# Designs tried in a protein design chat: VHH binders against q9y6x5. Part 41

Target 1, 379 residues: q9y6x5
Amino acid sequence: LPPKLLLVSFDGFRADYLKNYEFPHLQNFIKEGVLVEHVKNVFITKTFPNHYSIVTGLYEESHGIVANSMYDAVTKKHFSDSNDKDPFWWNEAVPIWVTNQLQENRSSAAAMWPGTDVPIHDTISSYFMNYNSSVSFEERLNNITMWLNNSNPPVTFATLYWEEPDASGHKYGPEDKENMSRVLKKIDDLIGDLVQRLKMLGLWENLNVIITSDHGMTQCSQDRLINLDSCIDHSYYTLIDLSPVAAILPKINRTEVYNKLKNCSPHMNVYLKEDIPNRFYYQHNDRIQPIILVADEGWTIVLNESSQKLGDHGYDNSLPSMHPFLAAHGPAFHKGYKHSTINIVDIYPMMCHILGLKPHPNNGTFGHTKCLLVDQWCI

## First folded at step 20 (VHH)

Design hd5
Fold by OpenDDE, fold request of step 21:
Structure hd5 (fold): chain B 379 residues (1-379), chain A 118 residues (1-118)
Amino acid sequence: as target 1 above (379 residues)
Amino acid sequence: EVQLVESGGGVVQPGRSLRLSCAASGFTVSDNWMSWVRQAPGKGLEWIGDIYYGGSRFYNPSLKSLVTISRDDSTNTLYLQMNSLRAEDTAIYYCAKGKDYERSFDIWGKGTLVTVSS
């Protein structure tokens, strides 16, 4: 039988939550499998870009999903969470579920994972749910397990997405121990639901399961605001994305706009596109705007309006607060092994290996995950 | 003392609804996965449905449209709502506590009899 893999994402699950809160179900999962304590995600540290990096192994500049909000100057198209269905945005890369279906007579399944309800390179997941945040975890879990168990051709790759603890992190801030404890307990219980369901269906022993996240969460405050309106008039630019990484499209001379913004705040770095630090791998794409503003950790870029968020993400990907974790279990993985750090793009070649797929060119390093796998030599 | 006690059973006419209760003591319902099963006269045990840790519910496909499982954390009680009852639904109904990450149960109630009759 071909190997099977279920990829699960809990949005905005910061890595250090594992150290600061109790997760009986997740810890049991880890005990029987492997843990990567920190996953260095891609810049910017946002939902759509990082989820696509997981399944493509590419930096954002390469796969083309460079933010949750994008603008293409040539086509005049906009991308957002309410407008993400145009294949135009996704076609700069090939996600693993497409590869899985094209390389072998196999099926893929998806429950709410970003991009899975869009035909990419004229291929859509064999089974998928249209994104709807109102759909319960129960329904998502039911569909995924049904597809894994009863599909022909068999589903060999599946993905499951859940919006927490990101939404709550935004609402309460990650430093709210009382509320976040409640939220994270719920997440752990859902992990229990997942494991229990897989056990009940007899899928557990033969299924590889990865539980991960796209980014962490940092504490924000009304006392840490950067008001762009105090530095530049609205008529001089179009705002494509706002915080914590603002994407600026100048309406006047770019240099003039830059000069008005460069000293706007000591807690914000302003970059011309060509001057974006190389370590971000965030330069070589036309969808990246001519000027980007990067707020310091915990600072919020605003206009003449108040922000209601007490937590946010999207900051420098070197910040520990932005890092998620990865746990895995199944025939491909060791038992009781812990690893310190990998890059988020390393997940793709690992998944390809597990599934017996030839990976597309990617930025991941398979060597970084060898110690997690039973069939590899750990150097 | 660890115990499950079912209640709410009785004689009901076809087409009617009935809600069964299962009161737990000695453990927390929401920290465990729970199940409803039934046994009709002369038949074996039949699985009705489960409710898991996070509240996910799964049902026997043959009964899904007719039953709803829920729980109240404040009262540590499990519920089975049954609608459009038929004569074939006559059975002793049991609630049970599941073993973690297993298919088996470690605690059973004594059951409550439901008779559907005209």
Scores: ipSAE 0.934, ipTM 0.973, lowest interface PAE 0.4, mean pLDDT 96
Fold by OpenDDE, fold request of step 21:
Structure hd5 (fold): chain B 379 residues (1-379), chain A 118 residues (1-118)
Amino acid sequence: as target 1 above (379 residues)
Amino acid sequence: EVQLVESGGGVVQPGRSLRLSCAASGFTVSDNWMSWVRQAPGKGLEWIGDIYYGGSRFYNPSLKSLVTISRDDSTNTLYLQMNSLRAEDTAIYYCAKGKDYERSFDIWGKGTLVTVSS
């Protein structure tokens, strides 16, 4: 039988939650599988970009989803969470579900994973749900497991996405122990639901399951605000994305805009596009705006309107608070093995290997995940 | 001390609704996956549905439209709502506690009889 893989994302699950809260279901999952304690995600550390990096193995500059909000100057198109269905935005890369879908005697399935309800390169998963945040985990789980169990051609790759604990992290802040404990308890229980359902259907033993996330969460405060209006008039630029990485499209001379912003706050770095640090791999795409502002951890870029978020993400991808985790279980994975760190782009070549797919060119390093896999040598 | 006690069964007319209760003692319902099963006269056990840790519910496809499983954490009680009852729904109804990550049950109730008759 062809190998099967289910990729699960709990949005905004910060890696250190595993150390600070109890996860009996997840810990059981880990005990019988593998854990990567920290996953270094891609810059910017936002939802759409990082989810696409997971399934493409590419930095954001390469796969073209460079933010949750984007603007293309040539087509004058906008991308946002409410406007994400145009294949134009996704077609700069080939996600793994498309690669898998195009194989003979295989099909892909998706429950709410970003981009899965869009035909990419004229290909869409045989089974998918249109994104709707109101759809319960139960329904998503029911569909994904049904497809994994009863589809023809068989579903060999599936994705499952859930919006928590990200939404709650934004609302309560990651340092709210009381509320986050409640939220994370629910997440753990949902993991229990997943495992139990797979076992009930007899899928568990032969299914590879990866549970991961796209980014973490940092604590924000009303006392840590950077007001752009204090530095530059709004008539001088168009704001494409705001916080914590602002994308600035100048309406006047770029240098003038830059000069007005460069000393706006000691807690914000201002970069011309060509001066963006190489380590971010965030330069080589036309969708990256001429100027980006990067707030320090925990600082929020605002206009005259005050932010109500107590937690946020999108910051420097080297910050531990931005890092998610990865856990996995299945015939491809060891049992009881823990690994310190990988890059989020490393997941793609690993998944390709598991599924026997030829990977597209990517930025991942398969060698970083070899210790997780039973068929590989761990050096 | 660990037990399940079903209640709410009885004689009902066709087309009526009935809610069965399953009171748990000695363990927390919400920390476990629970199941409803039934046994009609002269027939084997039939699975009705499950409720898992996070509240996800799964039903027998043949019964899905007629049943709803729920739980109350405050009372540590499992429920089975049945609608549009038919004669063929006559059975002893059991609640059961599942074994974690297994397909088997640890604890069974004694069952409650539901008779659907005009």
Scores: ipSAE 0.935, ipTM 0.973, lowest interface PAE 0.4, mean pLDDT 96
Fold by ESMFold2, fold request of step 21:
Structure hd5 (fold): chain B 379 residues (1-379), chain A 118 residues (1-118)
Amino acid sequence: as target 1 above (379 residues)
Amino acid sequence: EVQLVESGGGVVQPGRSLRLSCAASGFTVSDNWMSWVRQAPGKGLEWIGDIYYGGSRFYNPSLKSLVTISRDDSTNTLYLQMNSLRAEDTAIYYCAKGKDYERSFDIWGKGTLVTVSS
């Protein structure tokens, strides 16, 4: 039978939640599989960019989804989480579900992974759901398992996306132990639902399952606000994205805009595009604006004096609070193995290997994941 | 002690609705996956549906439009709502506690008889 892979993301699942909360179902999943304790994600540590990095193996500058909010100066197009369907934004890379589906005797399925309801390179998964956050986990799970179980050509790559714990992490903040314990218990119960259902349908023994996330979450506070209105008049720039990485399109001389912003707060780094640190791999795309503002961890850039956010992400990808985890189980993976860290871009070449796909050029290093795989020499 | 006790069975007219209860003691219903199963006279066991740890529900396709499984955490009780009852729905109805990560059950209720008769 062809190898099969289910890729699952629980949005905003910070790596250290595994150590600070109880996950009996997830720990049972890990016990007979593998765990990567920290996944170093890509800058900026936002949802759309990191989900696309997982499935392309590319840095954000290379795949073109550089933020949750973007502007293209040539076409004058805008991208947002409410305006994300134009293939223009996604076509700078080829995600794994497209490559998989174009193979003979294979199809792909998707339950709401970012980008899967867009025809990328004129290709959309044979089985997919249009994004709608009100669709229950139950319905997503039912559709994915039915497609994995009953398809011709067979579904060999499937994705499943869930919005939690990200939504609650924003609402409560990661330090709210009481509320986050309830949220994370629900997430663990949903992992239990996933595993139980796969076993009930007879899929568990021959399906590779990756459970991962796109980023973590850090605590915010009304005491940690950076008010742009105190530093610069709105008339001097167009705001493309706000917090924690603001994207600034100057309306006047950009050095003048830079100078007005650089002393705005000691808790914010201001970069001209050419001065963005090389380690971010966040410079070589026209969608990256001429000036970006990068707030320190836990600080919020606002246009006024208040914010309703108690948790946020998007910060420097060197911060442990921004890092998710990866767990995996299936015929391709060792049992009971823990690995310290990989880069999020390493997931793509590993998945291509599992599926027998030739990876497109990418930034991942297959060698970083060899120790997870039974068919590889770990050394 | 660990128990499951079904109730709410009895004689009902065709076309009516009926709600069965399953009271659990000695364990928490929402920490487990739970099932409803029935057995018509002279027949084998027929799976009705499951409710899993996170509340995901899965039903026998032939019954999906006629039944709803729910649970109440405050009373530690599992429910089966049955609508538009037919004579062929006459059966003993059981609730069961599943074994974690298996296709089998470790605790069964005694059953409650539902007779659909005009």
Scores: ipSAE 0.762, ipTM 0.915, lowest interface PAE 1.0, mean pLDDT 94

Design hd5
Fold by OpenDDE, look of step 20:
Structure hd5 (fold): chain B 379 residues (1-379), chain A 118 residues (1-118)
Amino acid sequence: as target 1 above (379 residues)
Amino acid sequence: EVQLVESGGGVVQPGRSLRLSCAASGFTVSDNWMSWVRQAPGKGLEWIGDIYYGGSRFYNPSLKSLVTISRDDSTNTLYLQMNSLRAEDTAIYYCAKGKDYERSFDIWGKGTLVTVSS
């Protein structure tokens, strides 16, 4: 049988949730599989960029999805959550489902994963759902499992995406133990649903399943605001992306804009594009704007309007609060093995290995995940 | 201590709707995956549908358009809504509790008879 892999993302699942809350279903999944306790995601720690990094193995500067909101100065195009269907934004990389589908006797399936409802390099997943947040987990799960079970050519790679606990994290803040406990209980139950469905269909033993997330969540507060309007007139720049990493497009001299912002707050670092720290791997793309503002953990960049979010993400990718986890189960993975940390870009070469795909050039290191795999030697 | 009790069965005319209930005792329905199955006279057990931990529901494709499974956590009760009943839907209907991470059931109700006749 050809190897099969299901990649599942629960958006905004902070790694330390596993330590602070109970997850009977997920723990059982982990017990019979592997766990990576911390996954260092890519900067910025936002949804679209990190999901694309998972499936390309590339830093954001390389795959070109550098934020949830982008602007291209040459074409004057805009990218946003409501405007993400132009292949222009995605074509700077080749996601794994395209690679997989171009192989003989294989097909790909996707339920709501970012980019899967867009023809990338003139290829769209054989089976996919147009993104709709209103579609239930049940329907997504049903479609994915149906495609995995009954498709010809067989679906050998599938993605499943769910918006929680991110949405709730934004709403309640990650430190709201009461509400987040409820939310995370639901997430664990959905994991139970997934596992049970796979077992009931007879897919469980032969299917490799990865459960991961794109980023964590940090607590925000109305007491930790950085108001840009206090530092610079709004007419002097265009805001391409906001908080916690703001992308600034100056309408006047860049240096003047920079000088007005550089001392705006002790809780915000201001970078010219060329001065962005190398560790972020967030410099070498035209879609990155001339000035980047990076708020400290838990601080929110605002204009005159106040933010309603009690939690947010997008901060420095070295912060533990931004880190998701990775759990996996299946014939490719060990049982009962835990690993401390990997980079999120490392997932791609691992998935390619599992599927027998030749990976495109990527920033991942296969060696970082070898210990998770039964067919690899690990010291 | 641990039991399932089906109710709501009876004689109904074709085309009518019926809702069956399954009251659970000794365990929490929402912490388990539950199933409805039926057995028509002279036939084997037929799976109707499941409801899982998070509430995900899956149905027999042949019955999907005619049935809806739900549960009430406050009353610890499982439901089977059946619409547009046909003579062939005559059967004893059972609710069952799945084993945790298993494919089998560990608790069965005694069943409730549904007779569809004009």
Scores: ipSAE 0.892, ipTM 0.955, lowest interface PAE 0.4, mean pLDDT 95
Fold by ESMFold2, fold request of step 21:
Structure hd5 (fold): chain B 379 residues (1-379), chain A 118 residues (1-118)
Amino acid sequence: as target 1 above (379 residues)
Amino acid sequence: EVQLVESGGGVVQPGRSLRLSCAASGFTVSDNWMSWVRQAPGKGLEWIGDIYYGGSRFYNPSLKSLVTISRDDSTNTLYLQMNSLRAEDTAIYYCAKGKDYERSFDIWGKGTLVTVSS
């Protein structure tokens, strides 16, 4: 039988939640598999970009999903959470489910992973769900396990996405122990459901399962606001994205807009596109706007003096609060091994190896994940 | 004492609905995966469905349109709702506690008899 892989994301699962909260089901999963304690994600540390980086192995500038909100000046197209279906946005890369599905006698399945309901390079997974956040975890799990268990040609690569703990992290903030304990207990119970179901269907012993996330979450406050309206008039720019990384399209001379913004707050870095730090790998795409504003951790850029968020993400990817984890179990993985860190782009070449796929050119390093795999010498 | 006690069985006319209860003591229902199973007279055990730790539910495909499993964490009780009952639904109905990460059960109720008869 061909190797099979299920890739699972629980959105906004900060790495240190594992140390600060109890996860009996997830810890049981880890004990019998591998853990990577910190995954260094890509800048900006937002949902759409990082989910696409996992499945392409590319930095955001290279795969073209550079934010959750984007504008293309040539085509006049807009991208947002509610307007994400145009293949134009996704076609600058080839995600692993496309490569997998084009193999002889293989298919791909998806339950809500960002981009899986879009025909990318005219290819969409044979089995997928149109995105709808109201669809229960039960239904997502039932569909994905049914497709893994009963499809011709067989489903060899599958994805499963869940919106928590991200949604609650925004609502309560990661420091709200009472509410986050309840939220994270529910997430752990859902991981228990996943494992129990896979065992009941006889899939567990021959299926590789990765449980990971796209980013973490940091605490915000009404005392940490950057009021953009106090620094610059709306008429001088078009706002493409707001917080914590604002994307600014100047309507007047770019240097003049920069000069109006550069002293706006000591808690915000203002970059001309060419001055964005090289370590972000966030310069070489037309969808990156001429000026970006990067708030310090826990600060919120607003157009007025109020914000409803108590937690946020999108900040500098060097911040530990922005880092998720990765856990994995299955025939390809060692049992009981703990690894300190990998880059999120390293996940793609590892997955290609597990599935016997030739990776497209990418930014990942297979060597970084060798110690997780039973068929590799760890040096 | 660890125990499962089914109730709500009895004689019911075809086409009617019935809700069975399963009261648990000595353990927490929501910390476990739970199941309903039935046995018609002279037949083997037939799996009805499961409810897992996080509330995910899975059913025997032949019964899926007729049954719903639920639980009430505040009363530590599992339920089976059965609709459009047929004569072939006559059986002893059991609830069972699953073993974590296994396909098997370690605690069974005594069962409750449902008779579908006109």
Scores: ipSAE 0.766, ipTM 0.915, lowest interface PAE 0.9, mean pLDDT 94
Fold by ESMFold2, look of step 20:
Structure hd5 (fold): chain B 379 residues (1-379), chain A 118 residues (1-118)
Amino acid sequence: as target 1 above (379 residues)
Amino acid sequence: EVQLVESGGGVVQPGRSLRLSCAASGFTVSDNWMSWVRQAPGKGLEWIGDIYYGGSRFYNPSLKSLVTISRDDSTNTLYLQMNSLRAEDTAIYYCAKGKDYERSFDIWGKGTLVTVSS
């Protein structure tokens, strides 16, 4: 009888892919459930920050995962794709799987969601896979469904993460119709695999499933480069993150570094930390560096050479190209309902409601998602 | 018009390997989920494993280490690789086309006989 929820992310799944490409399996999933056409994510629109925002309901400044590459000046610690296991980085928030598995007769399972292989507040997901991008979707699906079906205490919250279409979006760019059509067809087939397997195991009717993503993807070009070395010698700063939001730690007076950068390109905004726009909610954390450089959509900050990426993300979160979607199916959700938009931080209080958990303080608004839910009055 | 044809059966010694083929006509294998099932003499059907739309594979736990399912989209063909064959693996082997999002099959092959004896 306990409510169960599977949260699935296909990394870098831009919302308008749904209308520009064919998704027969995903459309069948949506037809029998709900769709949120655009999810406004958090700035910066990067993988680790947005995945943590989904499961904490917090802006990046509040949960402490402020980028994919971070530096803490007090402890001298570094965070990166290959150095992400130190609980220090994750402990500024409590993700939903921790809260869930501390309840009586509940456990949590994870197939590669960012942070689930880290002991956050001395608590690691009850069942988990250590992150390894070489592990197939088949193996991730097999493990997560085995845990949902065969665990004591029962798994009531599970996560599943897949790296596509983000990896291919970077490689080809979102405008490469031929390659992206092939990639997205594969993604749709994997969604078909998910649904078919859940039906085969008898889980489909009583499991709530959310399929979402962390961000979109925009087209890049060799014609849209911002050469940072042409404006400032690298000896004047430490580069914590490069593109499209550069994180600059000055080695000399901050005002001198700012003055060298402020007119570097008309396609880049240069912010002192205190001047970062309030709408970004990206200021009040020591991990945010004293100067950030925010490239315009489709522009790439480089040092002194060309970029190899044809697509990228991390830009202003108001940009439609940065927005993912959310689809959901299960006993908690209406059937055949479409909603225009929510904020990515709204997903957390909705999930807490579905699971019967008391949410920690967060930035989400439950009212934004209540029309998706059958147990809520919607007007 | 819509048809599944198994082949590659025959007599094999215990401990040997065998590869079965299933040629599909009238539909695309990769647009469907597909299955291998067997029936030993005097017994009911025994599920071997499935391959789904995106290539995810699931096996009967008792057979998992002994079998591998694959497909070749360019030839529209499904395969079953069987290793370390035992006398109890003697059966008629069928491939089947699943119904989308159901636990049932709508098209079956005629089967191919595998006899494991020494």
Scores: ipSAE 0.721, ipTM 0.903, lowest interface PAE 1.2, mean pLDDT 94

